VHH binders against Cytoplasmic dynein intermediate light chain DYN3 (DYN3). Designs and how they scored, part 31

Target 1, 312 residues: Cytoplasmic dynein intermediate light chain DYN3 (DYN3), of Saccharomyces cerevisiae (q04949)
Amino acid sequence: MDNCNAWDKLLSQNESTINSTETATITAIIYSPSSKTLHQFINICFPEGSNSILDTTLINYATIGWTNDLKENYSVDVYTLIRNTDDALDLLKPFLQEHSSKVRWLILLDWTLNDQKLWLNELSYAFNKIKQLNDDNEFSVWCLNSGEILNLQRHTTVWQSVHIDFILQTLRSFCYFNDSSLFYICEDHTEEKREEAQRLKYQELLKHFCEDRDMKDHIEMVKRSEILIPKGCDSIGLIKTVDERFEPTEVKEQHFLARYMDFIPTIDKIREDRKTTSGIDLDKLYPLEVFKVNIQEELGKMFAKYRENSRI
Key: E = the ipSAE of ESMFold2; O = the ipSAE of ESMFold2 at other seeds; V2 = 0.75 times the mean of E and O plus 0.25 times the DockQ between their complexes.

## First folded at step 17 (VHH; framework vhh_6fv0_2)

Design k2 (from a1 with Y32N; at its last look DockQ between E and O 0.86; V2 from the best seeds 0.83)
Fold by ESMFold2 at other seeds, look of step 17:
Structure k2 (fold): chain B 312 residues (1-312), chain A 121 residues (1-121)
Amino acid sequence: as target 1 above (312 residues)
Amino acid sequence: QVQLQESGGGLVQPGGSLRLSCAASGFTFSSNTMYWVRQAPEKGLEWVSTISGSGGYTYYKESVKGRFTVSRDNAKNTLYLQMNSLKPEDAAQYYCATRGNRYTGDEFEYRGQGTQVTVSS
């Protein structure tokens, strides 16, 4: 017995279509250690063509649209910031102080930069600074080029599994206590079909994160190069399954940072100028006067674009 | 030298139970996280469960959670997998596994010969 008339069916279809074609607006900020890392991240995780509008500058802005697998349309205002000093996040202060909307933070790390000793300190500073600058945050940490884990083992004798596991358990603990997602991004170029499937998976992961969707289908806690741990899916007990001798609670302690830095192998000299709070050492490539003008110009574009999108 | 020997596999009807055992030697068993992995025909190795060195912390693949229980007896250097409510998709060669001191690209580098679990009517 059909109790639904044709009118009711048409209204239901129209309501679904209307909701499916409406555009939601999202604000995302990508904080990257380098322009190369940023370029790779966007190429892997964002829709095709996104790199052409997010060029590799110190600060940039673009609006990227997509439609998800539920036929919902999104307009994502993407701000990018290259980490050049410990105070780089202050460049966003004027923008963030005028806005109260939720911000999705994509904080990038890169296994190929040989700066793993700095990761915990950089994350601690970034998270603390972001919480001071904005109240409504959704955090995520994205470790790019995690395939380098294998290369470190093959091409040096310095890196061992204990170091890889220690970094993993440290990052998992940090993200657990800071209510953040943790994602390792590994491209496997050995087979084109597998490579494409992985890129599609990472694009869907990014969309789910930005859209605040349930991400339980995207959990990977066992494969060391492919770790995917959405916010709320980890625990102290799960972290200890990697190596029970690691104590996740110690990551919160002030003295742990020194232990972390001391334990991590070093291959290359760590740049000392990341401790400097004044003077940007870019005179050779980006003269200070040109850099100052470019920063003011880019900030102006960013604020104008944000206000325009906020009215819609 | 690491030695792992699985046993306890066999034929069982859907809904039945099996208990797998893994005898370990040649390394400090109680200090090492252990894994159960399985391989069905035309499929790669699939992780099933993880258990910490003391046995105090475990992790399960979602499709087996609530049906499978991993445990260990460190006095006997033995790892166990209790499999209840078995389904046809659980049919596979089951291996116990552990990891070495270097990451070689194989997440389950050390494993035994395996034991066959067959689920049929």
Scores: ipSAE 0.824, ipTM 0.939, lowest interface PAE 0.7, mean pLDDT 81
Fold by ESMFold2, look of step 17:
Structure k2 (fold): chain B 312 residues (1-312), chain A 121 residues (1-121)
Amino acid sequence: as target 1 above (312 residues)
Amino acid sequence: QVQLQESGGGLVQPGGSLRLSCAASGFTFSSNTMYWVRQAPEKGLEWVSTISGSGGYTYYKESVKGRFTVSRDNAKNTLYLQMNSLKPEDAAQYYCATRGNRYTGDEFEYRGQGTQVTVSS
């Protein structure tokens, strides 16, 4: 029978296709200090070709698909946002109001921007603002270019281990008390095969974070430029193994913020050393130019992309 | 001038125990986090355990947790590693280590000559 056979074949094909093409949907937001930092992060951690649809000078939106090592399909709605003003996060309000799923926040820091003095304040502001904007959040902090830690030590006299450790213990404490993951991203360009393996590692780390998978196999708490600490894996005691004199519970206090900013080397001290020690032009590492962007035009482009993708 | 000297290694059977010692001088021992690291033949240096300056906070590689115990005696400037339930995969040259005032890229910049632990297979 023609109709019975065709219907049976269609049912079999639909069952197989449905099972193999079922796709879980994830919402992720990347909050970056600069377009350059965002570009580097996507190039390292996201699937090949993601830069062409996610790069931005202010705000962007695109859907990225991938299949994980368990052969599960994911559709990731990704927002990218550049921290160009104090209220940049407010640009996301319309998009956050229209969904009810958990939002994965990838909050970027960049060791090459010479802004480490500002990090604790920026994180405190961002986390507080995000909690006001959305109720169901999964936080992560991604410190890009952590290989710069070695360059700061080799090429200046200002940066000492005590400063590197203090920043690390501060970030670990902040993330611990805010239920956030903390990841240092260190690119090693010494060999092509080692560079490829690093990108694969960071792509798997990103996928596990976005998919809410167990990340205990990715823990690194000893190598100072390669720190990987998933949410829930740190503790006050572990933080104190770096330097016991540091008190993690003080990180939440207002007077600690002032002490943090005061202790971290100033831009002026770094500039004092720049011509004598490294050959690195530190002015090029600090964002010296504010992006000039047509906000309404860029928002219009993003709204169009968002509506197109959200209907399916 | 940092000086570290490991001792206490030897040949043991699987399931056996050893206690390693590390004599330290040339720096303020009680103010410095100390590490045990190991190197098996044809392998890189592997972190084993960490202990804070006072000895109050410790951290262990997962594969040795529950079997190894790091401790220190700050009055004697001595670091210890008690290794119980030894396995063939624990066989390695063991080093005690500490860090300097500047990050050089070597997380375990100051190490002694090491002491060999051999577990019969």
Scores: ipSAE 0.829, ipTM 0.938, lowest interface PAE 0.7, mean pLDDT 83
ESMFold2 (binder alone), look of step 17: mean pLDDT 85; pTM 0.861
ESMFold2, look of step 18: ipSAE 0.824; ipTM 0.939
ESMFold2 (binder alone), look of step 18: mean pLDDT 85; pTM 0.861
ESMFold2 at other seeds, look of step 18: ipSAE 0.814; ipTM 0.936

Design k3 (from a1 with Y110V; at its last look DockQ between E and O 0.90; V2 from the best seeds 0.75)
Fold by ESMFold2 at other seeds, look of step 17:
Structure k3 (fold): chain B 312 residues (1-312), chain A 121 residues (1-121)
Amino acid sequence: as target 1 above (312 residues)
Amino acid sequence: QVQLQESGGGLVQPGGSLRLSCAASGFTFSSYTMYWVRQAPEKGLEWVSTISGSGGYTYYKESVKGRFTVSRDNAKNTLYLQMNSLKPEDAAQYYCATRGNRYTGDEFEVRGQGTQVTVSS
């Protein structure tokens, strides 16, 4: 039996569902910085068993079904892509050529990868490239392992609340101007029943996002590790409540990327703390040299394109 | 060290009003976003309202929006919360707060004893 149709098998257990409703079809693409991040995201936010059908190759595809809390049936065609090079998104072109419908993009970031300096440039590149590849997009940014915020503050001398808030205000501004949702995913592993309840909450969040449902009941703008901001629910004024000296419109400007990268704590300080604690060689994953190429010019091209497109 | 002292709580009937004050010292008050938070018995700390350093930007918990008004007087280093149309579920110990620091790991840094708001008939 084809496990890509696991939700269809689940529906066969509900006679009223089978007899009364048709399955709606959704296309979703998950763009992940690593295999580990992808597995964590699916395990947390997708229905139980979804990891067994989405292996961790560079590109993968599966059909995942679910029933929402309104007893509506959905079939979700999920494509996954693990970033391996600067051109990774071009690999999706064969999967998108026949698409005339909306694609839900789940663009993953991961607080544990020690790559926060790269986030703005990577998001700018990804959004620009996706808009070139497909016309009808629903964007979301999912920051996994946001509980690491507390660890960075407790276990380093260099991470302060001002850095956490600056990243938050930058991400909120980016998502606001790019018509994207922003979700921080924080797991609480202290008790199994609380962990399961939290996982169910994130599964409902994912379903509401994919199904284009109202998400106003899911807003969290205050708890730093648990930020949930659906598309259309933020504003310049709300972003400024964090620190009003931050100017959200500056995120669109070419010079902002350099200021963003300069302000975020150095990878050397974090690497030194992480090396002595974990023994992991961070230089193999995220060398500082990667982000110095074309960053300034790439942002300039992206912001010019966004200004042109945002007149409508 | 930041010091915060709350006052203005008391006993009111449902539908009544109270005005809370928070005297601040030990930091440049006008530079900091301030928060009102509350704690009911058996519950954790709950965020109520946010106000930016100048007072120009505010944000409210949905259940208090339209009933509560946060304000500040930077010349007096004082934060205020005007609470109207009080409901039994608003009963709690109220604190003013800043953002938590690296030593506690808490979301909010509470330094005062708070002020009790009781809503009963």
Scores: ipSAE 0.703, ipTM 0.891, lowest interface PAE 1.2, mean pLDDT 79
Fold by ESMFold2, look of step 17:
Structure k3 (fold): chain B 312 residues (1-312), chain A 121 residues (1-121)
Amino acid sequence: as target 1 above (312 residues)
Amino acid sequence: QVQLQESGGGLVQPGGSLRLSCAASGFTFSSYTMYWVRQAPEKGLEWVSTISGSGGYTYYKESVKGRFTVSRDNAKNTLYLQMNSLKPEDAAQYYCATRGNRYTGDEFEVRGQGTQVTVSS
């Protein structure tokens, strides 16, 4: 089964990375809506070959080494987790019970999935759940395939600039009040050199985020498909430059969620095709009580193995 | 019909000043965020400054911050850009713009001919 295979892959990868270390250690957790979104994110933002050891249909773990543009070496312990119910984050409890180090959270969204109506609620739940599970967190939200914004506007009559701006101002406000970075990832496949330059840019962005470096040179608040807003670089006033009728402080209020969901446009054909291609069907998500118990048991075994090896 | 007409460009020496104007008509000017963008020869459009509908919120490209001031007079349907301490790199055709729509595909909707800013010794 794919679930069994994913767990077997986690065990085999963990064995291959036992005792792998670099000069500095970082913990990162990627929380993805789908395996396809996860695969794309790793291809864009992580060193070449990282997919072979981080891809998953549920949960995975690997250690990734990199050298930054200052010639500094890092060892990054990366957990990947696929959202399949609201309880998916509970699979990380065995790891997070230690609370001994900062965890960098990379919460993925994907413009090609038919779920923009769900984004605010899912982010709110995820952030609150993570804060309950761990005390020392560095948050970031990564919106993949943001080039889809242009396609939605050109190929539908229902997606207008006001909707795109409303989502942007909502996400910016949410991230501002939750001390999170917000990054849109837009790929350009027209030329090989341009594509490589974009990947280098996003790899450096990821490294700066994980390494807690100053990212002020990476700010982009104007190009709607290429938004890059590091934690601490936004403000209520800057958010209101998009459309000052939007009130950022309302995003924290209970009644705003309903207004957000009501305002977001109905699905079109292009969005449905990308959602179906990703292999996730939100209507078919099932409770994971039994699966979660078994996965937590296996994850617990892996964490124990990892902790024993790391003490050496 | 929506119209945007830029004016106020000219030739200045480095360190000089210019004040650009943009006359707007055919839409409710005070309801919309406005932008200044510029284009140097053989380069794409470059964003310069943003101002909200009321004029209460502004944002600037880092290289012009502190030197340029965007403002608007909603009673006159006019957008302004005061440019001080001009540098050779500021030389460009300047346009006022609104946000791009579903038909343009561009980030900005440019409708006027623009006004040329030339900085030479």
Scores: ipSAE 0.705, ipTM 0.891, lowest interface PAE 1.2, mean pLDDT 81
ESMFold2 (binder alone), look of step 17: mean pLDDT 86; pTM 0.864

Design k4 (from a1 with F27R; at its last look DockQ between E and O 0.85; V2 from the best seeds 0.00; counts 0 for: unsure alone 64.3 < 65)
Fold by ESMFold2, look of step 17:
Structure k4 (fold): chain B 312 residues (1-312), chain A 121 residues (1-121)
Amino acid sequence: as target 1 above (312 residues)
Amino acid sequence: QVQLQESGGGLVQPGGSLRLSCAASGRTFSSYTMYWVRQAPEKGLEWVSTISGSGGYTYYKESVKGRFTVSRDNAKNTLYLQMNSLKPEDAAQYYCATRGNRYTGDEFEYRGQGTQVTVSS
């Protein structure tokens, strides 16, 4: 469609001409479980063409400019990091030590990777590590491909609504207690105009998050594949409207992590094809309440990693 | 399987009040989160309110917050929606709803025939 392309050209040209010395500057870090998840996120939520400059296997950096609906110009320094190892976040340490501005964290999850058993542990580790590395953070969790919720329940016998609700209430509770936004990204490819409108909506959501703008018009707490909960908009009571038997404060307890992992269904084909269960290291379980920071121990790990990664 | 039947709709002037009822049968009512949804002519279903199984936790669409109150009487297996300060945009067919144990693409799979609310102007 040539008409849509004209507007995309204008946005691309605007990005190229934005002067960062006049324009408000944003620092964003995207922490993704895979290159594929990162590509999808950029393609859905960023302006057309952004994916080619932010595509990487481990770490990447680019500056992206945009103009919001209030005609304000922004320059966004985007760092991307692929979760290749448990210590991947340490690669950002030199940058974060020299950075003085607020950092917007976009922590990605992906319903199609069939690693939902790992999500709570991965989030607990990531949030705690980020808080150790940087003091001024704005967190968000983005669950891509949430349309898979329907497919899991249509095409398997093991996934039921109780599992979907349990994951949702766990993620909402985690985000509530960690002052984080929670966004489900559900892309519908069945109708071209609806697909375009949905992509524009997610682009505006991203801009509002990065710009620290009000997102109350984007709240969705009812449609299971389309959850959108900005920081500060959730509550214990709202979480319990999904299923009152769930106790949000239990998410912080050590025994909850094991119960979470045990309750989430496993698809046998995934174990064969993706080796998800074979990659679980029980020594890396990080329940919120038992995670403690030992500064001297963390500094020792950091120095070892920097020496390992250093050229000089 | 759940059977739901709404009642209490009617014609009301702007600023008026109505109380909708929903009779439930077929399974343990008190175990399930219940919903009110509505459909205006030539529009899709719109969520209005949510209430937990015990009735202890509620959630409302922003445009009805403060005007509508959802409640339930689990001894009578009945869900209620008290609608005050009604506006012309509240005119719709109103349904009570609940969810099954498997998502089939319909967020409000189990709902009744609905009851019509008309607001004159």
Scores: ipSAE 0.805, ipTM 0.928, lowest interface PAE 0.7, mean pLDDT 80
Fold by ESMFold2 at other seeds, look of step 17:
Structure k4 (fold): chain B 312 residues (1-312), chain A 121 residues (1-121)
Amino acid sequence: as target 1 above (312 residues)
Amino acid sequence: QVQLQESGGGLVQPGGSLRLSCAASGRTFSSYTMYWVRQAPEKGLEWVSTISGSGGYTYYKESVKGRFTVSRDNAKNTLYLQMNSLKPEDAAQYYCATRGNRYTGDEFEYRGQGTQVTVSS
């Protein structure tokens, strides 16, 4: 069955750069905990210059074109959304109700925000809410700034490998039972050649995810800061190889959330230990930001862009 | 801290077999996930296989899956790697490894001196 409507056909026809092959369309939604996290993600994973049309303090929409390594052309309708309240996802209802096509969800987490205690609850709420908003979803969870794992352990006495592994096994179990991919993004800015190769790697990963291609060549389950697990590639047994005492099926239980939150260190405990930790000002690490945005203005801008792009 | 000592390496022809052993001491062996890793000359450390504390769960690098089998005998504090159908690209110094309480940038912080596997005609 063809899920293309008249608008999708007109949009695809007008967005071809060279009519040597057909253009396929994709809908993707990036759900980010902050504007900074969103900016980093787009800069790493999307074509150069995408930030100028996708960045936002609340909600945005743009169409991005790309050509993959098989010379196939794609038109990607990208929505960006910042979590500013528990009901932020409801802002997408008008755009989702018109099209019930498959949506690729890019749900972002960020190791630098000092909110790891909240991750399981936030993911559970987001996935449940998304399933209420749209029937045909392809989920992925992207953990940015995973290099922070090293900093947390070097600069405090409270973060240990057991905490890092517990978070990983929890996220893997959550994604496994919710049929979601899980990707860690670790940035390396020390060499231009390595930085460019890293960007190309993550751009290829994003394209494969959005294009529903085989991703078995992109699996990494061992290096703790570089985890890459496409949906369908994990298992209860593989998760238990990290630490067999962890029980993946317990992640679905209501009681597990309290255990998860209790086990994970907090920024306040990290600050309490700061006198014993050499050489870092923990008071400046990753403060929570109070965020107030003019919702009506941002929605108005997005609706205007959406109507223009959808009408040709 | 844990001490690890690898043995069983040697020279084999392509298609041959070797069984590596790893003796462990200093920590409760059965509580820890263990790894086999390898390093070819002038290359970085490469993960090969993972086995859980009880031995009940394993994971293999794709290029060795079906040819290599990891196992452990917790009564003897010994880890094994059975390597069959060896290829020239398997030639390396092999280490058994485990992780410490802190991630220091080394995924395989505790390992022995290794045992050399050489594959040649």
Scores: ipSAE 0.803, ipTM 0.926, lowest interface PAE 0.8, mean pLDDT 82
ESMFold2 (binder alone), look of step 17: mean pLDDT 77; pTM 0.783

Design k5 (from a1 with S30R G53S; at its last look DockQ between E and O 0.80; V2 from the best seeds 0.81)
Fold by ESMFold2 at other seeds, look of step 17:
Structure k5 (fold): chain B 312 residues (1-312), chain A 121 residues (1-121)
Amino acid sequence: as target 1 above (312 residues)
Amino acid sequence: QVQLQESGGGLVQPGGSLRLSCAASGFTFRSYTMYWVRQAPEKGLEWVSTISSSGGYTYYKESVKGRFTVSRDNAKNTLYLQMNSLKPEDAAQYYCATRGNRYTGDEFEYRGQGTQVTVSS
């Protein structure tokens, strides 16, 4: 049976750009590894109530408005896409082929998914694919749940500071050579006042990124769970201050990917080490295949729901 | 067994200079990135500067950049901080620091007793 194209719905919602307020429209695309990661990101970084507008479906769209600290009003067209397979970005091809303005990309990673081995390859593929699909991009990488760094150190014998630093220097180098911002998002749930202050900080960071504003006041390169590095603020020399033995230029080379993947601890290495040590329940770690949702099934669910509500 | 000993603090007037030293022992100093951090009364630790293991790469807090210079002598296992054009807001207890092989939630897990810098007219 025929169905409405989910992309047609997204495009029709975007046709009413900047109605009656004379406010320029910003286009932002959030590319998330999971619905849970996306929900957390919106709850932390977007204005209160945005979650009800950006329901965490496989593909979604909403217009979100805000006023910045200079009393300027902005209207942001936000598209969300869940990364189920390597081909997920192709779902945006019809939109991107007709879109000629700048697109702000918020590419999400999540420390809790136990997929750090995949990060470099996934970022490399995503950045290259996006550059093929669209000419005018502003990139950012957002690593959610970076507080997990502490848990990995405390609760396993496998994760050491050298692994955390290696991932950081790899991500910083990748973002440096690809003209991208890099942001770690760490929530402190132990104190409500501090938790709210952090959310306000991250909301301002998001606004500055989307508005192409100066973010120098937000730079953090020292606290390992709270890294904030806007585009243009890093350098090979600064990356080397973490551990001078790391060679940032090697990140661009094909052989580095294998070295990266071999060095990063995995659930399998944690399980093997656990046979000789104690302390971590591996059954509570998420299997990687839960990460790979069947996108055809999700599209089918979306079309079925739309079909039930439509006039046909 | 890691030991860090800061020295060289004192009282200076605004615009003055001080040179801090940090003697290190009990670890392979030349293999570790080193940090200067400071703490004013009733405040948390504040990062000031970073220097890589060879001394070839440095990073400074923006408010001290151009006024402070971090350096190291790996043959003497000694870290230095040259502080010029001192301001009242620079007054604090200064510590040299390094990181261990496991992250405990403290970015500057190993530090000495500190040396006091006081800026008053």
Scores: ipSAE 0.816, ipTM 0.935, lowest interface PAE 0.7, mean pLDDT 80
Fold by ESMFold2, look of step 17:
Structure k5 (fold): chain B 312 residues (1-312), chain A 121 residues (1-121)
Amino acid sequence: as target 1 above (312 residues)
Amino acid sequence: QVQLQESGGGLVQPGGSLRLSCAASGFTFRSYTMYWVRQAPEKGLEWVSTISSSGGYTYYKESVKGRFTVSRDNAKNTLYLQMNSLKPEDAAQYYCATRGNRYTGDEFEYRGQGTQVTVSS
């Protein structure tokens, strides 16, 4: 009389590799700071053509299929969401209440937005909010445009290696304590063959993450712009190899957020520009894009697509 | 000014052992994370191991884990790499390295001249 057994069997089928005649379903949610960041992420990491059905200025939904390198078929329900409204994550509530399977969260950061001071607070808020919305989560943080690290240090005097390392150790510690993967995406457009090989690599990384496969062959902890750390592969000791003066356990403490924000450059310009331009208090971390969308119209499009693609 | 001098390379048979040393000067050695990197002919630099400033934390390339041991003596400003069970694939020029205050695009900007490790009968 164990009702949990039937549920456990269904969950196991959704989380395990299945032979080529069966299609497993995955729910993935991409939470992006901007439409541009979202567009770039999908173009790099998702199958060709995915932008046409996943791009958005607020919220979108599509089901895509893919076949992995083991010839297994997956049906992926992908939600895309732009952080441009107060409590934007709440827009997902109607869609999450109908599912019991694991949700894969792809939380995007972007090195080119000059908002690194805000990253720790934004991640803390997002992770806490997501845990309120859904019980079974697989977290990942994806830092796009990490090649900007070189530009920041080559072309400014305010960014030094200590700042880059501090951000890295903070993100690694945050992800370690929250059971999250951490991936830096560094795109090189100098040669088309190299660019295509990168896309294939990042597409396989995404598939492995969504499919709950072992990712130890994808680990990179040394190259600052190419960091790839799957959940469970980091440790306090490994984090300290970057700079031993950093104390990873301090990231959990309330006072650390103020120290993080004080140490990281560039916030004063971002704070001035975003506050005066948007009329929104930047300290509450509202997106600059909040006034660019008609929320009711975009939700209407979303519900229409959901009803067409729904299984029940 | 940063100065790193590697030594201890040589010719060994497969399965043999070597101990590399790196003498450091011109910076506060005990305050810096140190690296061993290697370069085989016609290849780029390959990271081998990392050791934190106190020596308390280490990280190894998977292919050398269990065979190589990095250590340091901060009183002597010296970095070491004990290499056991050497394979032909380990043959390379070995460098000790550290990072500067600004990232220039080179993860191992400060390196010595290197020491050659050759594995053959």
Scores: ipSAE 0.819, ipTM 0.934, lowest interface PAE 0.8, mean pLDDT 82
ESMFold2 (binder alone), look of step 17: mean pLDDT 82; pTM 0.832

